# Designs tried in a protein design chat: VHH binders against FH protein interacting protein FIP2 (FIP2). Part 23

Target 1, 298 residues: FH protein interacting protein FIP2 (FIP2), of Arabidopsis thaliana (Mouse-ear cress) (q9se95)
Amino acid sequence: METSSNLSSMVRLNIGGKKFCTTIDTLTIREPDSMLAAMFSGRHAMCQESKKGYVFIDRDGKHFRHILNWLRDGVIPSLSDPDCSELLREADYYQLLGLKDGIKDSRKEVGEVEAELTRIDIIKCIQTERVRFRGVNLSGIDLSKLDLSLVDFSYACLRNVFFSRTNLQCAKFRNADAEGSIFHNAILRECEFTSANLRGALLAGTNLQSANLQDACLVGCSFCGADLRTAHLQNADLTNANLEGANLEGANLKGAKLSNANFKGANLQRAYLRHVNLREAHMEGANLGGANMTGAIR
Key: E = the ipSAE of ESMFold2; O = the ipSAE of OpenDDE; V2 = 0.75 times the mean of E and O plus 0.25 times the DockQ between their complexes.

## First folded at step 14 (VHH; framework vhh_gocatamig_d2)

Design m3 (at its last look DockQ between E and O 0.01; V2 from the best seeds 0.00; counts 0 for: pae E 22.3 > 2, SAP .688 > .668, placed apart)
Fold by OpenDDE, look of step 14:
Structure m3 (fold): chain B 298 residues (1-298), chain A 123 residues (1-123)
Amino acid sequence: as target 1 above (298 residues)
Amino acid sequence: EVQLVESGGGLVQPGGSLTLSCAASGFTFSSYALAWYRQAPGKKRELVARITSGGSTDYMDSVKGRFTISRDNAKNSVYLQMNSLRAEDTAVYYCATPIFTYDSSGYSWFDYWGQGTLVTVSS
């Protein structure tokens, strides 16, 4: 009789093609207000269908085992800095606050270069007129949900900074190092990212309308569902970038590197695709109506 | 419904101490960060102290060493112990928490605030 109750609580997950099995308790108890908890708490119809099949989540499953283990036993994994950053991104996506805090705390113990400013310092600064953080090291800090519009972060070290749901309209990031930073659902309209390093940054769901990303390193970035209308992406490196479902209407991608870039389902209407190589780009379902493809290699 | 109710404010002399309390309800308290903000007359609201779900704390520079934020998950409460109070600490103090919610539009975070409690530091 005890075995039947355990089966009824089993959840099958498909995370970006990786399959996992867990229990409702694992997903709902430790982080009860996380995305996963919300999905499987029974409050939503999705829980009933999970009995007969896999629930698909369109995320990288690479570190999902760590997420599950965290949920099971509350132990923060020991990971390399890059892997830790990746896990943090996932933790942020699933809104696992305990895991995020744990990872951040563990990194502090390993002697990571402490940010020159705390979140509170930043908040205090932005209350003043003409705030500039040029050349400042803000690595690893949480700036999520702040209004940082018009702030100058040029030349700043912003590695692994959390900018989720932050208003950064017209902010400047010229030559900034924002590798691994998380901008999920941030407002980035008219931002200047000229020559910025955004390698591996999470930019999914962002509004980047008319943003200047010229000469930016966007290798491995995620722009899933991002609004990039009329963005300037001239000579940007979008190698291995994920632009699935992104809106690039009227965007300028002249000379951009697009090796293994994913444009599945992207809107590229009236985009400037001059002198780009699309041979290795994934263009399935992309809308290229009216795009200027002069000199493009197909 | 998420509710935050601040208490403990009042009149205190410079150099005095006061403890603010915030009672929370309507969400899983232990899963969320909590913060104290304050707003002085004619000034913008500012973050005073923050405590994460994991218990990590952060303070604005002007209150470091004087203020202590703590939480009691069993009581669904967050506290701000204020020592060595100064005239410049006079403000309405607010308790706040970001809450993750799911609705028909999907998942989102919202900041919830209490009504505030007035702290007046005066001789």
Scores: ipSAE 0.000, ipTM 0.228, lowest interface PAE 15.0, mean pLDDT 85
Fold by ESMFold2, look of step 14:
Structure m3 (fold): chain B 298 residues (1-298), chain A 123 residues (1-123)
Amino acid sequence: as target 1 above (298 residues)
Amino acid sequence: EVQLVESGGGLVQPGGSLTLSCAASGFTFSSYALAWYRQAPGKKRELVARITSGGSTDYMDSVKGRFTISRDNAKNSVYLQMNSLRAEDTAVYYCATPIFTYDSSGYSWFDYWGQGTLVTVSS
């Protein structure tokens, strides 16, 4: 009968060729700040498309069942390190902060022993006015939700570090190796990333206003919803980076490598795009008003 | 409607060669980049090679010097010449094109995939 219309809440997803069926409530309630919640809460045109047919998302669907089970029941899967790392990358893409925190809590129970200092050591050190961790190996540690402003991590090994919701304003990462590190909702205003390796780093929701990313390796980075206003990205390598919905107003991307970079819905107003190849970037819905595209390939 | 049809897969000995092809239809082929991906059972899908509309190419490190991607815009086809094949190259190979469109029906982010062609490298 017509006593309930739950069928009107059904969503069909195609994640990189793998098909899923779920509900609007599943996608929106447990993680209300997620990309999926934004896409399907009625605030975004994608909700209209979901009622038409399958909504396609260009992501690896291998781990998406784990995301749905998290959204349904709050289940944190027990996965091997490679699979866990891949799931974390997808969780960051969708801005699933609760899932990321849950996986990290599970990971701490297993333990990793590459870091020279622990989270407690860092907490003790940040009481010092001029905190410096130059050249140290802090890979895999949890530095989330700390005030690490002005800290100098130059030349440090920071692989797979958790910086979620960390205040890193004016911190220095010159020549640091932060491959795979997670910066979800971190404050990175005016940070120094010159020549840093941020390959595969998860920077969704970060505040990167006026950050210096010149010559940085940003290959495969997620910048979904990040604030990159007036950031310095000259000659940065953004190959395969996801900047969907990012705010790059006034950012300087002169000479940046944009191969397969995703700018879907990005704000590039008044950005400096001199000598970049936009033809190989995904620009659907991007706002290029007032952008300087002198010498760009379009 | 966008369609990608792969062919040329098969069984080959280590050190052997294969040429994969992908016939495309339903979009302006000459204006888009195309890529080959591969996926072994139980493993992640990975980008193998990519060719831009202008002919610039990019390769994953493990296939550089062994694989060559090319395109023929007159035939709406992209090719992957695979030489010096190794057992690690065994996978289903997919042709893909990332087409972002926004039209009167809505805003869409499409990666279009073929059905794949199996390449097996075994003695």
Scores: ipSAE 0.000, ipTM 0.091, lowest interface PAE 22.3, mean pLDDT 79
ESMFold2 (binder alone), look of step 14: mean pLDDT 79; pTM 0.775

Design m4 (from k2 with D31Y D102E Y103G L104S K105Y Y108F; at its last look DockQ between E and O 0.01; V2 from the best seeds 0.00; counts 0 for: pae E 11.3 > 2, unsure alone 64.8 < 65, off the site)
Fold by OpenDDE, look of step 14:
Structure m4 (fold): chain B 298 residues (1-298), chain A 121 residues (1-121)
Amino acid sequence: as target 1 above (298 residues)
Amino acid sequence: EVQLVESGGGLVQPGGSLTLSCAASGFTFSYYALAWYRQAPGKKRELVARITSGGSTDYMDSVKGRFTISRDNAKNSVYLQMNSLRAEDTAVYYCATPIFTEGSYSWFDYWGQGTLVTVSS
């Protein structure tokens, strides 16, 4: 008789094609403020329909086993640096704060340069004063979901910083080093990223409308589904960047490096594509209506 | 429920002054930035002034030195002091705030109904 009650709490998940089975308790108890907890705590109607099928999450399922194991037993996995970084990204996506902290703590033991400020320090600063973090080392800290609008991060070291879901409207990142930083679903309207290093940064789902990314290193960045309308991307390096489904209407890409850039399904209406080389760019399904392509190499 | 209610609009002569107020409710006021927008007839809505949770301010170039945005957290209110008003400042002025919604894990902009400012001789 006890076996039937356990079946009612079973959850089937499809994570990017990988199937997992777990329980509601596993998803809701250890990290109650996580995305997974929110999804399955009954707060969202989605839980009732899941009785007959898999709940699909469009994320890489490679490290999801570690996420589930964390939720089950609270053990941080021993992973290589690259895998650890990948897991951190997933942990951030699912808002697993405990897992994020655990992974970070395990890395501190490996001699990573400690941030000069903590999340709490930042929160205190932004509430009381005109905050300038110019030239400050904030590497690896979690600044997700904060209002950091108009904050000056110019020349700061922001490597592997979590900016997911952060309001950064009109913030300044001139010459900042934000390699590997996660900006997923952040508000970045009118931000200044001139000459910033954003190599490998996750900018998917961001609002970058009218942002200045002139001369920025955007190599390997993900802009999947990002809003880049009227953004300034002059001479930016977008080599290997993923701009699938991005909105680049009216964006200025004059002189940008676009080798192996992915523009599949992107909106490039009225974009300035002057003097760019598109030979190696993936342009399938891209909308180029009204784009200025003077001097472009096709 | 998040609510923003603007007040203080009216008719003013060129060179005159006016103070707009916005009363906010339904959210933790001190945690969020606030902004004033305006929309003139036949024109797009534009940002006039912004104030962060920490009190930092930003202004549209055309209003710099003339307009001042401020906030009173104790009163859950944001203000726009407008001096040296010009005909081109005629517009409906809106109060707005971006709020993070935990349930959707996203930021949403909330707006008031607006208050009309008319600058005319």
Scores: ipSAE 0.611, ipTM 0.852, lowest interface PAE 0.8, mean pLDDT 89
Fold by ESMFold2, look of step 14:
Structure m4 (fold): chain B 298 residues (1-298), chain A 121 residues (1-121)
Amino acid sequence: as target 1 above (298 residues)
Amino acid sequence: EVQLVESGGGLVQPGGSLTLSCAASGFTFSYYALAWYRQAPGKKRELVARITSGGSTDYMDSVKGRFTISRDNAKNSVYLQMNSLRAEDTAVYYCATPIFTEGSYSWFDYWGQGTLVTVSS
């Protein structure tokens, strides 16, 4: 056994109090453009310091084992929400594009229906006024990092669409089917989602200020860390949704279905919670200051 | 001058069959997808079936196995074969196509006038 050579390649990590041990090769080879590769490359001073002790990273370490297994073996974990959305947040922080693509690919298997338009077709259309894609099937298409503000997708089939970092401010999705779509860090301020199907959508880190989600199906959605200030969520179905750490200040949740919804650490100050069943929800650490809970079950 | 003209609707008993047809003109039919939508009294319009230019089909769950969409590019026509009809299928049925015009691609710009299907005992 070559103990001295092995020790010179070893890296000790402390991720938010969780300790890991791995190698420089693991951290640098599979994702060479990642933050981890940059931190532990031979040119970076952090690489030299890791040989003397633990490198501390002030992030939640809960899912870091999955990142290491991806870096080691290329394994895409099979996780349900909210764990999948939380992992995607960490993958984004470390700039692990291969892991993010792998998770997107696993969701694409659900949307086997061929899209009617290509990404290039969409780009050509957004150069004009009054852009409308109503009732179209764009399932599985990559619309990430585009400016699609004010676009009308009402009644569209948008299953498993990639909207990561897309500007969708004031876009319309009335009665649209966006099941499983990925909106990580998208801007959805003032969007119209009335009666939309967003089952299983990934909305972690999104800006949904003043969005209209009335009557929407939000079953199993991830809103982890999302900004939902003054959003309209009347009668929305939030069954199994993850709103951990979300900001819902002033949001209207009157009559919303909250079965097994996770509001841990959420800001619900001045929220309207009339006629909801809070006993069904996980409220640990939620801030309810000034909330209107008339008719709520507690 | 896009036109879509539906026909074939009527009164039928539960368990019966109907064939709807839609005659299209004013565009290159073979290049575009087509769909049937329906609207029951007091309900919003809903997708029933789609067919791409390449022949791939998609159906709403409640009609899967009972309805078949098809197209005949030589006749510029799309069809909806409806079998095992139920009272819940009572609606006005619309033919639709999404055509590029001036930066727009919308299923709601080009609709026929509809054909009424009534399923009753």
Scores: ipSAE 0.000, ipTM 0.340, lowest interface PAE 11.3, mean pLDDT 82
ESMFold2 (binder alone), look of step 14: mean pLDDT 79; pTM 0.800

Design m5 (from k2 with D31S K105E Y108F; at its last look DockQ between E and O 0.04; V2 from the best seeds 0.00; counts 0 for: pae E 18.7 > 2, SAP .78 > .668, off the site)
Fold by ESMFold2, look of step 14:
Structure m5 (fold): chain B 298 residues (1-298), chain A 121 residues (1-121)
Amino acid sequence: as target 1 above (298 residues)
Amino acid sequence: EVQLVESGGGLVQPGGSLTLSCAASGFTFSSYALAWYRQAPGKKRELVARITSGGSTDYMDSVKGRFTISRDNAKNSVYLQMNSLRAEDTAVYYCATPIFTDYLESWFDYWGQGTLVTVSS
């Protein structure tokens, strides 16, 4: 009953739909160079916000209990070959080098795990250790007028956050939930929004040049006057989005859902509009010069 | 292929100065932000300094006033001038950048191999 300091260390995780509860110490001490340690080594206030919701990680949660037991007690599970290979892939993703070594040591007479890793895989793992605020809950916070360039918000819960006039150049929002967040006049050049939820977000006047919005939910977003030149919007859901006056020159909208999207006055010169349905879009005054509309419905 | 090659690390006494450089290739350098990270043995990798494509800079608190990040877009290089070095600055320093690649339809974070800075008497 007297556990207020204990509650400040608790973390709730959602790993691909499977829910877990653990502590900051568990996630950070045994494998301090892991992605999990990077995600939860931030400010205490962010940890407190995570207690009110689940931090989502888009991975198969089947073997995550083994990862937690390793982080808790240093236990190396005894698994069948298929399950061990699956666990090793998860250990690679989270950069759990101690667990990988322990599994390899216990199994060096059986299996050739080293053959599945490439130089590119190692490079990607090293780069993902740049996580600072991955998976934290910052919903409702005011982050306006800050320089948050290069910050990693991947998997964060950012519902209704104020990012107005914020420098977010090269920031990462992969799989983040930013529903209803306000980005008016933010700088989002070269940001990563792959698979992010931006439903209803206000992105009017933003600089989104070369941003990656592949697979993002952009339903009902406002992009009025936004700069989306060379942005990656493949398979994004722009249903009911307002792109009035937006500059989409050279943007890649291959397979995007454009139902009821408003492109009034938008610049779509040299855009890639392959396999999109424009019949339900509003195109008054849009410039389609040089656009690739192969397979598009007009 | 994206390459980031750090150089300029070495052994230096406390209070000394050192200039790190990072030569970049394989991408449009002027369009991307660059950062320096460091990792001391047994510690988490931490952001030291960052510079946007437009030249805006930011620093971790412990290096403010001592370190200066800069970029030369004509030479595809980013630099970290380190002054008033302390023992706690001992680490491997990494140059990093986020890059899109359309041929993979994905977003990468790229890192160099790192350069070791040792501050000891």
Scores: ipSAE 0.000, ipTM 0.125, lowest interface PAE 18.7, mean pLDDT 77
Fold by OpenDDE, look of step 14:
Order: sequence, then C-alpha cells, then structure tokens
Structure m5 (fold): chain B 298 residues (1-298), chain A 121 residues (1-121)
Amino acid sequence: as target 1 above (298 residues)
Amino acid sequence: EVQLVESGGGLVQPGGSLTLSCAASGFTFSSYALAWYRQAPGKKRELVARITSGGSTDYMDSVKGRFTISRDNAKNSVYLQMNSLRAEDTAVYYCATPIFTDYLESWFDYWGQGTLVTVSS
C-alpha cells in the first residue's frame, strides 16, 4: 500500500534529451525557492500534466544528475574547473542558491581571495549616485539580477563573479580581471571592456551592442547567441572563443586574433575584418555580406 | 510601510506628451534611486528610466531624447515627462526602486499599482 503513494509523487524530466526520474519532494524540499521547486510545488498548473509524461526543459542535461544528487543529499560534486563552471551555469538557471553557494565555497578552498564586499553591500551601494568599485576585489560574489548600470568596475578583480541577468548598461570594466565570470543573459550595451581580462567568461545571450572590447582578452569566451552589433573588438584576443550564432553586424574586428574561433552561423554583415587571420576560424554558415575583409588572410 | 503611487496615465495621440508622477512614502526618499518601468501587453517589464539619489539619469535607448525623469525630494515624488509618444510606448508604467532587473526577484522591489499609458490615434 505504501508503494502506490510513492508513484504519485514521481516526476519524469527530459532535460535536453536526457531523461531523469525523481520525486516531487526531491525537487521542492531542499531548494524551495528554486525554479524546479516553483514548477513542481503546485503553484503552476504544469504539475498535473506531468503525470502522464515527461516535463521537458530545454537545457543541457550533462550535469543534471549532479543537480538531482544535490537536491537529494546536499553533497557538492567534485568536478573539474570547466565542469564546475558548467554546473554553476545550470545552478544559476534553476536558481539553486544552495548549490551555487556550495560550489563557490568549494572553489574558495583553492585559495581564492575573499571579496571585499558582499552582495548586500553592493545592493546598498547601487542606490547611491556614481557607484564606483574601481580596484575592488569582488571575486566570487553573486551580483546576478542586479541593476548595475553605469557602475565603474575598472581595475577591479571580478574573477568568477556572477553577473547573470544583470543590467550593466554603460558599466565600465577597463582593465578589470573578470576571468571565469558569468554574464549569461546580461545587458552589456555600451560597456567599456578595454584591456579587460575576460578569459573563459560566459557571455552567451548577452547584449553587447556597441560595447568596447578593444584589446580585451576574450580567450575561450562564449558569445553564443550574443548581440555584438557595432561592438569594438579591435585587437581583441578571441582565440578559442565561441561566437556561434552571434550577431556581429557592423562590429569592428580589425586586428583581432581569431585562431580557432567559432563563427558558425554568426552574422558578420558589414563587419570590419581588416587584417585578421581567418585560416583557423570556423566560418561555416557565417554571413559575411558587405564585410570589409581588406588584408584578411583566408 | 513603503508606498509608491503612480498617476498621470491616460490616452494620448501619437506625437503627444504626458507626464507621469509617482508619490513615495515610507522611506527616506532622498537617499534612494528611483526608476520608471513599463510593461506592455504580452511583453516583459522593462526599465525605462532611472534617477539616482544624486540626480544622475539613465534611459533606455528607445526613449532617449523623448523622455525625462526627474525627482522632487521635497515632495517625495519622481516624474516621467514623456514627449513624442509612440504607439510602442503603450504600457503600464510603474515606479520602483531600481535594485533588480526585470527577470528577478520582485520580492525585494517596491512597486506601485502602475498607471496605464495608451498611445493611439
């Protein structure tokens, strides 16, 4: 008789093609403020239809097992740095705050310098005029979903900072160190990233329209689906960068390093590709209509 | 208790002008930034204009040159002067503290009831 009650709480999930089975309790108890909890707590009508089928979530299912395990037992997995970053991205998507914190804490043990300010401190500051965090160490903090427009982060240490869904319009990051930072779906219009270190940063889905990324280190960055229209990328290092599906219309890439850069399906209409080397760039499906390719090596 | 009360919305023709007002209470008004947001039918809420405690202003691109945000600390009020209104400006306009972006945890933000602006010929 106890077996029938457990079946009624079973949830079938399809995460990007990977199928998982779990329970409502697993999804709702440990992280009650998470997206998953919201989906399955009965707050949304979606729970009733799930009795007969898989609930589909259009996300990468690669690390979803870790998410479920976290929800079940509260154990942070030991992962490589790249995998950890991927998991953090998923944790952020599902708004799993506990998991995010746990992963961050595990990384701090690796000798990361503590941030000088907390999220709460930042929230207090952004209510004031001319917020400046120049040269401040904010490494590892969560600044996601904040309105940080016009904030000056120049020369700041922003390693592994979470900027997901943050409004950073016209913010300044000149010579900032933002290696490994997550900007997923952030508004970065007209930002100043001159000579910034963004190595390995996640910039997928960002709006970088007219942003200045001149001389920036963008090695290994993901710009998947990003809006880079009229962005300044002169002499930027885009080695191993992923720009799949990015909009680079009118962008200036003069002198940029593009070794192993992925431009699959990117829009490069009217882009300035002067004096670039495209030999090792992946250009499949890229739209180069009207692009200035003077001096480009193909 | 923090209260924000928007007013001034209405029906206006394209090219017309309208001034929105927001009366605030329950907090030290002069110490906080304020913002106007808008939400059109079927669309997400978006930040329209922001004014810091010191009076610095910022605008979304589509309203630059047309809208002006201002504040009167003596009256605990923030205003949005809207000129050259367009059909696409039709939305419910909200006054709030600009702490979080449109997608995030609304539980930290104080919102008014909003005021409807309809731009139609």
Scores: ipSAE 0.024, ipTM 0.333, lowest interface PAE 6.2, mean pLDDT 84
ESMFold2 (binder alone), look of step 14: mean pLDDT 80; pTM 0.799

Design m6 (at its last look DockQ between E and O 0.01; V2 from the best seeds 0.00; counts 0 for: pae E 22.2 > 2, unsure alone 63.0 < 65, off the site)
Fold by OpenDDE, look of step 14:
Structure m6 (fold): chain B 298 residues (1-298), chain A 122 residues (1-122)
Amino acid sequence: as target 1 above (298 residues)
Amino acid sequence: EVQLVESGGGLVQPGGSLTLSCAASGFTFSRYALAWYRQAPGKKRELVARITSGGSTDYMDSVKGRFTISRDNAKNSVYLQMNSLRAEDTAVYYCATPIFTYETGYSWFDYWGQGTLVTVSS
């Protein structure tokens, strides 16, 4: 009779084509605030593949075994730096805070300034009106998937902060230091990033429509597939930035530094490319229809 | 502190109607989605109905056409009108609000009230 109760707790997962089997307890106990816990806590109807009873998650399943093992035994895996980064991204996606912290702790170089606030603190704060985090050190914290619209992060230290899938519409990041931060698939419409440091930030898949990135350091940033329509990029440093497939229709790139910037397949229709140097930019397949190229060096 | 207080539960006959209320405090009510959950004895808690900050509603299939979720921002309250009640609707009903929502509207964190018991019995 004990065997029948265990079967009812079994969960079949399809992660990007990789199949896994686990239990509800595994998914819900160790990280109760995670996406997986939320999915399997009974609060939401699970989308099961009709015929086989698998729950499909459209993510890379490469490191999912490590996620499950973490959930089971609480052990942080020993991985290469690249793999660790990948796992960290997945952990971020699933909102596995413990795992994220564990990974980060394992990487913490002696001297990183601790964030002044925790994710929980932030969550509490955003329940109130007129939240400002101006000048606050939030380095390394996980703010992914939160509604942070209209929040003021100006002058804040946001190094290595996770903002993936966050709503940051009209948020302010003036002079913020967000080096290495992850904004993957975040809503950043009309954000103010004036003079912000976004060096090495992941902005792939983001909606940056009409965002102000004037004078921002965007060196080495990834904008792969990002929506940058009508964005203000005047005098921004886009050296080594990846804008592959990005939509820059109507964007203003006047005076931007574009050394070794990748615009492969990018839409630059009606963009303002005044006084830019494109000699070292990768422009293969880029659509420059109607772009203003006055003073541009090709 | 976020507080949710449910009311309106009770005993009702099959086919009857009941309106649940939830009074909320401790947060900017108009900014957040609200939801009703229920938990029957021996069963897992399940989402019954959800209403976004913008007023969009969603229902579990079994209650579609019978239940209506609504909100009054001026009163910081959410309601669940339940019509054509069935025995299977017997449960403790909980009001909840997410701490945050994704772009897709999916919420991972919820605050819960104490619940109100709805018993549908002949």
Scores: ipSAE 0.005, ipTM 0.243, lowest interface PAE 11.7, mean pLDDT 84
Fold by ESMFold2, look of step 14:
Structure m6 (fold): chain B 298 residues (1-298), chain A 122 residues (1-122)
Amino acid sequence: as target 1 above (298 residues)
Amino acid sequence: EVQLVESGGGLVQPGGSLTLSCAASGFTFSRYALAWYRQAPGKKRELVARITSGGSTDYMDSVKGRFTISRDNAKNSVYLQMNSLRAEDTAVYYCATPIFTYETGYSWFDYWGQGTLVTVSS
């Protein structure tokens, strides 16, 4: 007896040098609004010409197998926070909203009460530039892709909030609890984070120029490739933080705790590193030109 | 050279009002937060109010609803409007900034003016 199914044509992908084999159905059905679905749904010229070899996509292929497994079977991978941040960047590029939501749902909410306001409530409130949500509990809600510039979240409970692609320019988070929140591709220029709890937050690739992070808890944060030029990081706790490839030019790190912090390939030109312990940090390839390291332990 | 010059202090009756002013120079004013601190005789300095570079404000509990901090980036000035003054508000008031420049390397509120005395008596 012949077992048959409505299988789609095979597709060969080259994602930045890594090669994959899958089907049109896999690429198009689970995430129909994705970039991959658009490329292979028959409305894109590359899809019509794919029989001549590999379809090349100029992206890092390191985590693409996780994207394919999500598209195949709906499996959400369990990844370390650095790898999860990298996967989220690729998911955003391909517009894989279902995968992003699944990762959000899989993150634990420790000690959380339900949020006091919904996303719709926030949207109804942001009719003026000076909207304030001081001291409110918004833990676990999705505030992605909103213009929340200048909004005051000081003292708020914002655990595991999605701020992806949100404009937060000049927003206030003083003494806020934003543990585990996701800021992928958010605009955070000149934000006030003094004494905020950002433990485990994902801030990879964000623009944090001149942000005030004094006295903040940044334990286990991802700042991979973030722009932290002239940021204020005095006395911040960067234990286990990942700043690989981050730009910290002119940033003030005086008194910061750098235990096991990853500065691989970071730009620390003209940074203020007085009285910090650099031997606790991973500094491979970091640029320290002109940095003030008086009293630093190396 | 960073300079902060406070003015507007004086003697005032309980329940009265004063506006303090702080003129700043020697740094890019719009880039930095400003704060007012006060120190009563024999007491430690305490934060009264702050305003971020983006204009967001924060106040100590005992002055909420009575004091208003504001800034004018065009005039490089920070103001403290003090209403419903009480005897316990008697102090020297200091303007402060957590300036960060390449040359100083510090951004903690470590630049202070000379102070202006506010005396609430009767």
Scores: ipSAE 0.000, ipTM 0.094, lowest interface PAE 22.2, mean pLDDT 79
ESMFold2 (binder alone), look of step 14: mean pLDDT 79; pTM 0.802

